# VH-VL binders against a0b8k9r932to1074, part 30

Target 1, 143 residues: a0b8k9r932to1074
Amino acid sequence: NNLPLDGIVFISVRDEDKAEIAEVARRFVNAGLKIIATDGTSGYLRGSGVPAERVRKIYHGSPNVLDYIRRGEVKLIINTPTTKQSVKDGFQIRRSAVDYHVPYITTVQAAKAAAEAIEKALRGELTIKALDEYHREVRYRAL
Short names: E, the ipSAE of ESMFold2; O, the ipSAE of OpenDDE; V2, 0.75 times the mean of E and O plus 0.25 times the DockQ between their complexes.

## First folded at step 18 (VH-VL; framework fv_modakafusp)

Design q4 (at its last look DockQ between E and O 0.77; V2 from the best seeds 0.00; counts 0 for: pae E 3.1 > 2)
Fold by ESMFold2, look of step 18:
Structure q4 (fold): chain C 143 residues (1-143), chain A 122 residues (1-122), chain B 107 residues (1-107)
Amino acid sequence: as target 1 above (143 residues)
Amino acid sequence: EVQLVQSGAEVKKPGATVKISCKVSGYTFTDYYMNWVQQAPGKGLEWMGWVDPESGETYVAEKFQGRVTITADTSTDTAYMELSSLRSEDTAVYYCATGYFTFDSGYPFDYWGQGTTVTVSS
Amino acid sequence: DIQMTQSPSSLSASVGDRVTITCKASQDISNYLNWYQQKPGKAPKLLIYAASSLQSGVPSRFSGSGSGTDFTFTISSLQPEDIATYYCQQAYDLPLTFGGGTKVEIK
């Protein structure tokens, strides 16, 4: 049961998902979580009024997303697939998430379920249904 | 239909250089990394490295560093692998291969070229 | 580098037999493991990705299972056209590495 109630959520999603993910990210921020995001996602979120810190590409140096993961600061990764991402960066991020036991979400449905579960936990209303939905949608490598 | 068509067989002497081409059709060349795989006679498969045709970013596995150059030419939709200072143990079939990477995938190689035989002999 | 140990190196079986091939990784690779079939004189062909996902167009007699370090590839009922060498490949970390292969023959 790795429900993140504090810390950082890393978000990197394809264009089609940005609008729905912006609403999810707003719910995370309202719950006290911090957002870090890649260039296009960060720009969209900030333009939608959601505070999000842009992370540097890995080859530009520190701090980048790997630094946050290795320090244990990233508690959840939301990444929906795109056809044009760097495979090398993808390997590095995926490997780090597995090695540092960071759960990741690859669909908008799972991201919405996570937001609902977090909100209900904060109100003391977390249900078996909400927790079951969250666990079914979130991938855990090495958990 | 996706096709990866490699250049023809080569016979080389030790110390020479070979450059193998892999021409793609049926998909957007810059959307996927191109990989190269060596297979010595009667032996298994060995990954050599890749190129991102869009950025020119390359990776060469340690075993092949210093002798292998992997490149792409987006004007002809062709990837290249160049192997220099050829030795008899470089006699092999060489494949180009590509696939789609995701967090959930095993990074499978969905498409392969037909292979190019390189023979190194005196 | 992640070492992939594949066994057996060869086997012979009758048409209709169940065939099992194993692949062991030198470290935990989660489910980032692929299986390829290579028929004599041909390029490899992807059969299974992500340890257990069947590639489109591949017959259902082929299956894969496992996670972590131990993986299994199964042909539920061997057919004459399944004569080939089978390779596992990890895609957890660079460099990508293959198992040594398993040559499957019919008695």
Scores: ipSAE 0.341, ipTM 0.756, lowest interface PAE 3.1, mean pLDDT 87
Fold by OpenDDE, look of step 18:
Structure q4 (fold): chain C 143 residues (1-143), chain A 122 residues (1-122), chain B 107 residues (1-107)
Amino acid sequence: as target 1 above (143 residues)
Amino acid sequence: EVQLVQSGAEVKKPGATVKISCKVSGYTFTDYYMNWVQQAPGKGLEWMGWVDPESGETYVAEKFQGRVTITADTSTDTAYMELSSLRSEDTAVYYCATGYFTFDSGYPFDYWGQGTTVTVSS
Amino acid sequence: DIQMTQSPSSLSASVGDRVTITCKASQDISNYLNWYQQKPGKAPKLLIYAASSLQSGVPSRFSGSGSGTDFTFTISSLQPEDIATYYCQQAYDLPLTFGGGTKVEIK
């Protein structure tokens, strides 16, 4: 799994995770990453002072998250289980993540671990242990 | 306890329409997509499509497009599958099943109705 | 559409035997494969999801492995109550598709 040191992070998380993810997102932004997110998530992030661009749902046309993925701009996906997301969209996003080798995170813990790893990487302090922890938490499927 | 209770067996003539219901309890109806699966006698399982009870969004497999309508009634926590222009090959057991989606889990069908037998005969 | 080729179509084994069923996908489906058990006259029951994750409440003698195109379902020690038809199902892309099923009987 590659650590995203630049590029876009796509975030779509359930309501109960938004508070913690806001802090993670803040760390991403401070690290130089850009955030795009679904309606509810982006709204919460902005409300918390974290820059986050709203991205269209896939069925609402382009540009949407698939476009960003296919262009190689999305470097990380954070998606915690939520009943508010379109399953059809989820299928497409998940498939695209696999097809384009975009790592994805599905837990708040993993998201925090990723943020820690990115920050350490930027400081040149990434250790083998930290890398191993990151790889355990971040899912990646190579075709 | 989660329960999916389907309507009773149906006997129809070719060309007729059948509408099967699937009433849920034990969970929030709108939280999960409802899928329909066909199983002809002595044959395997075939996915027909799904409905999002919250939005009404549907997807129907190509094989059934034009003949299948999947709907949901949130006021009664009931999903429906309507199959028109019935043919003898539509004779089968039809199941409703909840789908759970995450990037990790995929989309497993974790809860199933008891099935509804539809017999199409002249 | 993604075709799922399941084998064998049927098998007979003794109580206590190790039973292995395979599914091959026509394309890479990562680990998005589920296994179901269907007993005669009953609805299918989810046993394994995400290729190798055991569904809650399912006995540990059931397991799944594989990724990409080749998947395996295993019953480590066949029990009388395991008489059923087992199906694999891909959830990588729409439309969702099932394998042809494997009927498991006891000698």
Scores: ipSAE 0.686, ipTM 0.886, lowest interface PAE 0.8, mean pLDDT 93
ESMFold2 (binder alone), look of step 18: mean pLDDT 91; pTM 0.939

Design q5 (at its last look DockQ between E and O 0.30; V2 from the best seeds 0.00; counts 0 for: pae O 4.1 > 2)
Fold by OpenDDE, look of step 18:
Structure q5 (fold): chain C 143 residues (1-143), chain A 122 residues (1-122), chain B 107 residues (1-107)
Amino acid sequence: as target 1 above (143 residues)
Amino acid sequence: EVQLVQSGAEVKKPGATVKISCKVSGYTFTDYYMNWVQQAPGKGLEWMGWVDPESGETYVAEKFQGRVTITADTSTDTAYMELSSLRSEDTAVYYCATGYFSFDSAYPFDYWGQGTTVTVSS
Amino acid sequence: DIQMTQSPSSLSASVGDRVTITCKASQDISNYLNWYQQKPGKAPKLLIYAASSLQSGVPSRFSGSGSGTDFTFTISSLQPEDIATYYCQQAYDLPLTFGGGTKVEIK
């Protein structure tokens, strides 16, 4: 999977990760990416001064994150939910991520690595080492 | 300490219905999905489905669809698995199991009931 | 459904031996793979989660590795108390599915 230099990043993270992810999200926005998020994630991001559009949970109908994925609009997924409702959604999101070759991040560390890689790419400074670190932290799921 | 305590052994005739319970303690019942796993004698583990105790939402594996009903009673912190139209091949030990889910840690079953033996015989 | 193919179905080894069990997923499941130990007459016990993370309280002789489709469970030095059947389980997609199990005995 390629590093997203444009497009939408979907973010849905647990409460304890929101602070760190907000900074990552800010970096994404500054890099020209757009953020969509669910529930408290979007609220937290906006509260932190990071633009984030709220998107419906899958079980609340369309349009939801799956729709954005299927449209090819979501280029990166950061999903670290711990709630039960997000579990089932997680299965579907992962499935779609594989089907549509969207990189899937599950840790704050990987999210930070992705942001770093994207920033370096935009500056033309992406190195083999940086790429290796990115690939190590980000899950690439291909058919 | 987390405990999952299941109801006792059952002996049923073919065509009958069995309902086994799983009472939990030591954690917030509604925080986690409750899973049910079947294990026939001398055979492996087979996931049957789960229930969200908070919402009542369930997922049942295709093999058991139409015959299995998984429910939860939040007033008693008890999950239930009801299996109808019993067959001899339903003879097995049934476990309730739960665990903390995260994308970092997959969805392991950290806690298991002691199992309930169901015997179906004519 | 995701099929989990576990091998071998059974093995016999001596105390102190290195024991290796493999689990192959029919599709990429990343690291969404858990390993359980089940002793006779008992409920399964979680040993490894997320392919390689050791569950709290589990002896360090147990380990797991792999990602994607191929996974390995290892007992570095088999102990008498390790007589059990071991199962892999994927949590990547519904329905959740287990491997066929590996019965480990001591010679």
Scores: ipSAE 0.038, ipTM 0.710, lowest interface PAE 4.1, mean pLDDT 89
Fold by ESMFold2, look of step 18:
Structure q5 (fold): chain C 143 residues (1-143), chain A 122 residues (1-122), chain B 107 residues (1-107)
Amino acid sequence: as target 1 above (143 residues)
Amino acid sequence: EVQLVQSGAEVKKPGATVKISCKVSGYTFTDYYMNWVQQAPGKGLEWMGWVDPESGETYVAEKFQGRVTITADTSTDTAYMELSSLRSEDTAVYYCATGYFSFDSAYPFDYWGQGTTVTVSS
Amino acid sequence: DIQMTQSPSSLSASVGDRVTITCKASQDISNYLNWYQQKPGKAPKLLIYAASSLQSGVPSRFSGSGSGTDFTFTISSLQPEDIATYYCQQAYDLPLTFGGGTKVEIK
């Protein structure tokens, strides 16, 4: 429900989703958002030309995703399911996301929808600005 | 098909130790945490803790800390729950259970063992 | 620890009746609430997960609703095979905790 127009998106996805998520992450970066990701996901994103900062798993110390969530910097979480994910860490991240009111997305389809919604919001902002600029130009030229 | 098969019923005296096994088949043992649940006669269900078979990391609920050890043996695809210093109130059925974790699934237990009855009597 | 208060502790109803069971959490648990059925002498069986999602193979007469602290489980038309004890279970935080159970009997 809350559509982020600034801040950080945390991404941690299974291998099967990384290619499609890389394209979604590029759309977020183009919209002015920043990406943080776990080791495997961050490596894939960087290798695909998408700037992403690596974050540690919780038991490997700071900075980890909980630190960013608690500081209010994470505005969206994308975490597609994998059987190889630590369930213990998953409880901590999910609890923190709920407690700090960070929306989370668990499917590629929802991630694509979020990117599209952010892009439409930016076009609306640019459209308002463009109309304002047009109004000013027309008035001065008509004089 | 997924199957969780527990060891047989046990009769123990107070102060003894019991170790219950839960052997899995039909899925990759290291991909799922294994949970243990206690149910005293005529009573409700109580979660005891879990083990991550891949790493060996465990969590034991505070009520059971100090007396319960939860382990996994990946060479036999078998999880274990060991309860020491048995008391009469430990008389119960013990279940192993597992399920898939997701942010939107609420970590339900969709697979359960048949249960192991432990009777502690003087 | 998150306490789950389940009510009633027991009930009797006729075949075809609508049965309603409630669970109340001691804190907001979002929708991280599951419902299990346990028939006498058997292991529990998952019926509903995430408050309202029906598990595969479970009859459609079973349903769940709620979010936050108040949750409801419903059997729309009680059948003889539904004689069981029903448990709610929260999965918001550790330790995982169950409600006290509701025994459902046929009048």
Scores: ipSAE 0.471, ipTM 0.778, lowest interface PAE 2.1, mean pLDDT 87
ESMFold2 (binder alone), look of step 18: mean pLDDT 91; pTM 0.940

Design q6 (at its last look DockQ between E and O 0.48; V2 from the best seeds 0.59)
Fold by OpenDDE, look of step 18:
Structure q6 (fold): chain C 143 residues (1-143), chain A 122 residues (1-122), chain B 107 residues (1-107)
Amino acid sequence: as target 1 above (143 residues)
Amino acid sequence: EVQLVQSGAEVKKPGATVKISCKVSGYTFTDYYMNWVQQAPGKGLEWMGWVDPESGETEVAEKFQGRVTITADTSTDTAYMELSSLRSEDTAVYYCATGYFSFDSGYPFDYWGQGTTVTVSS
Amino acid sequence: DIQMTQSPSSLSASVGDRVTITCKASQDISNYLNWYQQKPGKAPKLLIYAASSLQSGVPSRFSGSGSGTDFTFTISSLQPEDIATYYCQQAYDLPLTFGGGTKVEIK
């Protein structure tokens, strides 16, 4: 089960998704998860009252998101299709996510489902149905 | 409608430099990286590299490093590929293509230019 | 670099036949594999992305499957307009690399 109940969630989303993702992120934070995000995303989240640490771009050196992934600290990635600015970094982050078995979510709907699943899990209310729904929306590659 | 329109055919001598253009329309030029792909006559496709039109950042395949320069002009929505020190094996059709990146879909090339034929001969 | 081995290099089939092309990656590329169709004198056209997702506007007779290192492209019922060379392409890591192509002809 790759459902994160603690640790860090890395978020990088396109502008049109930021409002909805802010609510998801809030739920993550309330559940005890920490948020790190790209510059634009982190700025929006903080502006919305959601604590989010800005993580530097990979080419700016360490520590960056890859470091957090490799250390096993990032437990979930939310990455909706972003601008081309993230393409090169995206390749590296995506590869790392696969290599280190970090699940990733690419839609707002899946992100919401994940938040609900996490909340239910923490309350001991997670059902098989809820787990199945979560797993259908979360992708990862097992080595 | 998205369109990638490339410059016309080129005939060059060995040692010369060729610069081909790819003008885009139908989308925001700076939203997507522009890729270049080489295809020698009767051969397959080979990725050459890409440019981020907004930042100018480039990635070039090792095979072409030192000889290829990929640039973008945001004022004209045009990407360029310059290949220097031309040799006969550079004779090929060159395509520009946009890629769409997501963790879910990968990086497929969804839009292509019509191709530019470059002939290198003595 | 990730090598993509495509087979066969060419094939000839009859209209209505099921056509299968395979692509093997030198390493695990998850599902980040695309298929293109290229007709003579034309630019490649994206048909399948993410190994099995059909590009918008592409006929349903085209399909893709596989994950990891072994991938398959299928034309369920070959049509005359399908005469082309087909290429697989990995988008797992840089540099991006293509298969050698498969030329499909009609008998």
Scores: ipSAE 0.736, ipTM 0.890, lowest interface PAE 0.8, mean pLDDT 93
Fold by ESMFold2, look of step 18:
Structure q6 (fold): chain C 143 residues (1-143), chain A 122 residues (1-122), chain B 107 residues (1-107)
Amino acid sequence: as target 1 above (143 residues)
Amino acid sequence: EVQLVQSGAEVKKPGATVKISCKVSGYTFTDYYMNWVQQAPGKGLEWMGWVDPESGETEVAEKFQGRVTITADTSTDTAYMELSSLRSEDTAVYYCATGYFSFDSGYPFDYWGQGTTVTVSS
Amino acid sequence: DIQMTQSPSSLSASVGDRVTITCKASQDISNYLNWYQQKPGKAPKLLIYAASSLQSGVPSRFSGSGSGTDFTFTISSLQPEDIATYYCQQAYDLPLTFGGGTKVEIK
């Protein structure tokens, strides 16, 4: 229920999930969210036309994914398990997500559901705001 | 079928060095970190450290730093743990172990070697 | 380092009894706790991961629960083959650490 409507989504997924996750990530970008991703995931997303910022390995300094989490900028993590991920970095990212109360999603199905929920919320919210702005504009013009 | 096969038992004198091997079969050796665990007689389990066979990235628990070297040889799919300056309290069974890391599953060790007994005596 | 305090150190129970072992972490470790069974002369065997998930091939009489700092491992109906030492292990942060073990015997 408390899915993000703005901010950053961190994405790090296994190769088998990248195609489906790229479409989810496109829906997030269209909703106004920003994507940061690990090297392999960011490369795939960019090659698929989805803007995604590559994050550095934690040990290489700032900015890395921990910096974004600690600043409160990461609102959602999507991580499907992969053997190609540094286990040490995985421990640090997971610990930070727990410590900073960042929700995470570990399956493609949950990621798709999150995208749909965000889209429904924004359609309802945008419609209400658009109507309010129209009514305010008409009243202001009459005054 | 995943197998971790360790080298045989060792009897060493104080001050010596032991190097234990852990040969892997049944999975891609470079895909998983290899961990080492010590178990002294009548005692519990203690994590010693790990190596990433692909990059050579390694971690050694502070208790063992300066005496333990953990390495991997990708040409033979074999991990090694070398313990130097042996003491009587290093008498223990040593295990190699590996597992699957994920955000929601933790990092359980679902594959273990059979253990290598090292006895340090005069 | 995260200390794992396991209790009891040993217990004796009859076949068919419910057996409960507890493990307390020195800090919040979420659900990143594993349970292992070790028989004499053998390597540990993973039973439970992520506090409550059964490893493939493990009998359903084994279960785990808990989150945060307090965790429980249960054998719902003790069998003769369950004689072993049981260890909890946190996988939240490095260094990985184990509880002191619980030796389970049949009386």
Scores: ipSAE 0.523, ipTM 0.806, lowest interface PAE 1.8, mean pLDDT 87
ESMFold2 (binder alone), look of step 18: mean pLDDT 93; pTM 0.945

## First folded at step 19 (VH-VL; framework fv_modakafusp)

Design e1 (at its last look DockQ between E and O 0.20; V2 from the best seeds 0.00; counts 0 for: pae O 4.8 > 2, placed apart)
Fold by OpenDDE, look of step 19:
Structure e1 (fold): chain C 143 residues (1-143), chain A 122 residues (1-122), chain B 107 residues (1-107)
Amino acid sequence: as target 1 above (143 residues)
Amino acid sequence: EVQLVQSGAEVKKPGATVKISCKVSGYTFTDYYMNWVQQAPGKGLEWMGWVDPESGETYVAEKFQGRVTITADTSTDTAYMELSSLRSEDTAVYYCATGYFSFDNSYPFDYWGQGTTVTVSS
Amino acid sequence: DIQMTQSPSSLSASVGDRVTITCKASQDISNYLNWYQQKPGKAPKLLIYAASSLQSGVPSRFSGSGSGTDFTFTISSLQPEDIATYYCQQAYDLPLTFGGGTKVEIK
């Protein structure tokens, strides 16, 4: 259960969460992480001044998010799908996240906690308490 | 009012094929997945698979792969489940159910058909 | 596949009793769990979704809790009309899978 201090963060969130996630994404970028996103998420992030690379949906060909996960490039997933396609992708993404031990976040609160933990880690301020808080919000599952 | 109306009871011989329909009304047919669930007499519920009416894309559970075909006709707002090579074990009630996707990413079946009884006997 | 284990398989309780049903997942499914009620000869009915969210129109005596692998369904005060079989269902991964069901009867 490692904090991602580098690599790619995949983000795909609901419309109502995009505003808050944009700020979280900005923090990730400032921390040295790269953002990839699908659907309107990438567009929203870019529109908000946050660099985000568009990635294909799973069923729309490669390269898609699964490819990045399988390559070990995706180090964190923030996914709150609300469309049929995102539901389909969600199952695949969750499986891959488990298989490749990628932390999976499903809430804005957890995303914020992750960002804070990463920032603290980079500053050498990460404490046991902070780590516990991060682990409470981030999901690590096993098949 | 949302309604899922399934076709009537079927009696089939082993080896035969049955095709059950599920006609929907009260919502946009293409907005949600249509699921099929099997329930043998006195037994629990078993998910068979789903179809995306919009794209026609399907997923069938491994147990039923090779024998089950799930389709959707958007012109009639009707989903179908076809089960071939029928066996006595296929005797069951089959339900269609709308897969609703909530904001919390849950996937509950919020609307169900009335069920279709399929009896397989020699 | 994710296996869902319900307990007990059946129970009998008196009107007004608190009824508790447990559902265990073979792996962490977060809150991707739904609860259904099925009365004899009828299609299942959604009661709880996302582990703890009450479906619209469902009486408040029904509730769900849990996350990860252990989930609980509760009827705070059993009513005669609650005679049914209850099922949990995970929606975390495909194939979707149901628990074995719990038959609830009135003494």
Scores: ipSAE 0.020, ipTM 0.684, lowest interface PAE 4.8, mean pLDDT 88
Fold by ESMFold2, look of step 19:
Structure e1 (fold): chain C 143 residues (1-143), chain A 122 residues (1-122), chain B 107 residues (1-107)
Amino acid sequence: as target 1 above (143 residues)
Amino acid sequence: EVQLVQSGAEVKKPGATVKISCKVSGYTFTDYYMNWVQQAPGKGLEWMGWVDPESGETYVAEKFQGRVTITADTSTDTAYMELSSLRSEDTAVYYCATGYFSFDNSYPFDYWGQGTTVTVSS
Amino acid sequence: DIQMTQSPSSLSASVGDRVTITCKASQDISNYLNWYQQKPGKAPKLLIYAASSLQSGVPSRFSGSGSGTDFTFTISSLQPEDIATYYCQQAYDLPLTFGGGTKVEIK
């Protein structure tokens, strides 16, 4: 999967995964990413203190997840399988994700791994920047 | 054991309507979309559309729009396909079928009804 | 609509022969392809899903391969009970569409 360092993550997961996904979503938000989610998932995330924008089901019109994907704003999709999802919407989202080259993740374990990888990448960038700032500070103080 | 049991064979006149039932057992009816497939004599399979039994959401393939209504009754765990304005070319076997959708699978139909033969003749 | 073209439309082979059936999609469908077996007077039976995954309880002599537009279904050693018509089906996009079928007979 491509790992996003900025942009939007779309999250729509089954009920049993919501607690673990809320913690993953918090890590994404702390890393500077924005969350959009379907009704049930967005409600759970907000109830857990994770900012998430509600996105409408496709048949309710715009703005929906397809609009965000087509604008290039969605950088990652997390969708765990459930019998409660609209199969028609699933076909449309999957087709759009393929057409617009948006990576998707279908398990909680992969979502946790993505969060870890993003955090390591951002800490590495911050560490490099912080090292440059440290060298500048130490040189000025020595004068 | 999962079973999809369809209603019996029908003989109809042109212009009539037929309504085929598909009663499920062995799984939670509202968990899976129900699909309908037509097979004319000596011909291949053709997908007609589906219904989500929980919400009533339907999709009907363009070829069948205007004549096909697909419904579900959750009180009896039964899906229905109704075909109106019958023509002789609607003579076929009709199947109900179901499967599980995910982004990672190909939405295979792993459960099928036994088929219902509809004959349209004057 | 995505058209699925199967070849051949029919074939005859001897018991023990290797049989191959091809299915071509009118556009890239990734691996969203299923293979079904249908015996006379019976409903179709799922054999292969996601182009190459063998359904539970299906004998290992059946296999599938391919991705994109070109797909192959193989019976490594034809058995008498394999007399049937075989269909591919794409599930990349709606409407779902089937290939025209391949009738397999024993000579």
Scores: ipSAE 0.495, ipTM 0.799, lowest interface PAE 2.0, mean pLDDT 87
ESMFold2 (binder alone), look of step 19: mean pLDDT 92; pTM 0.936

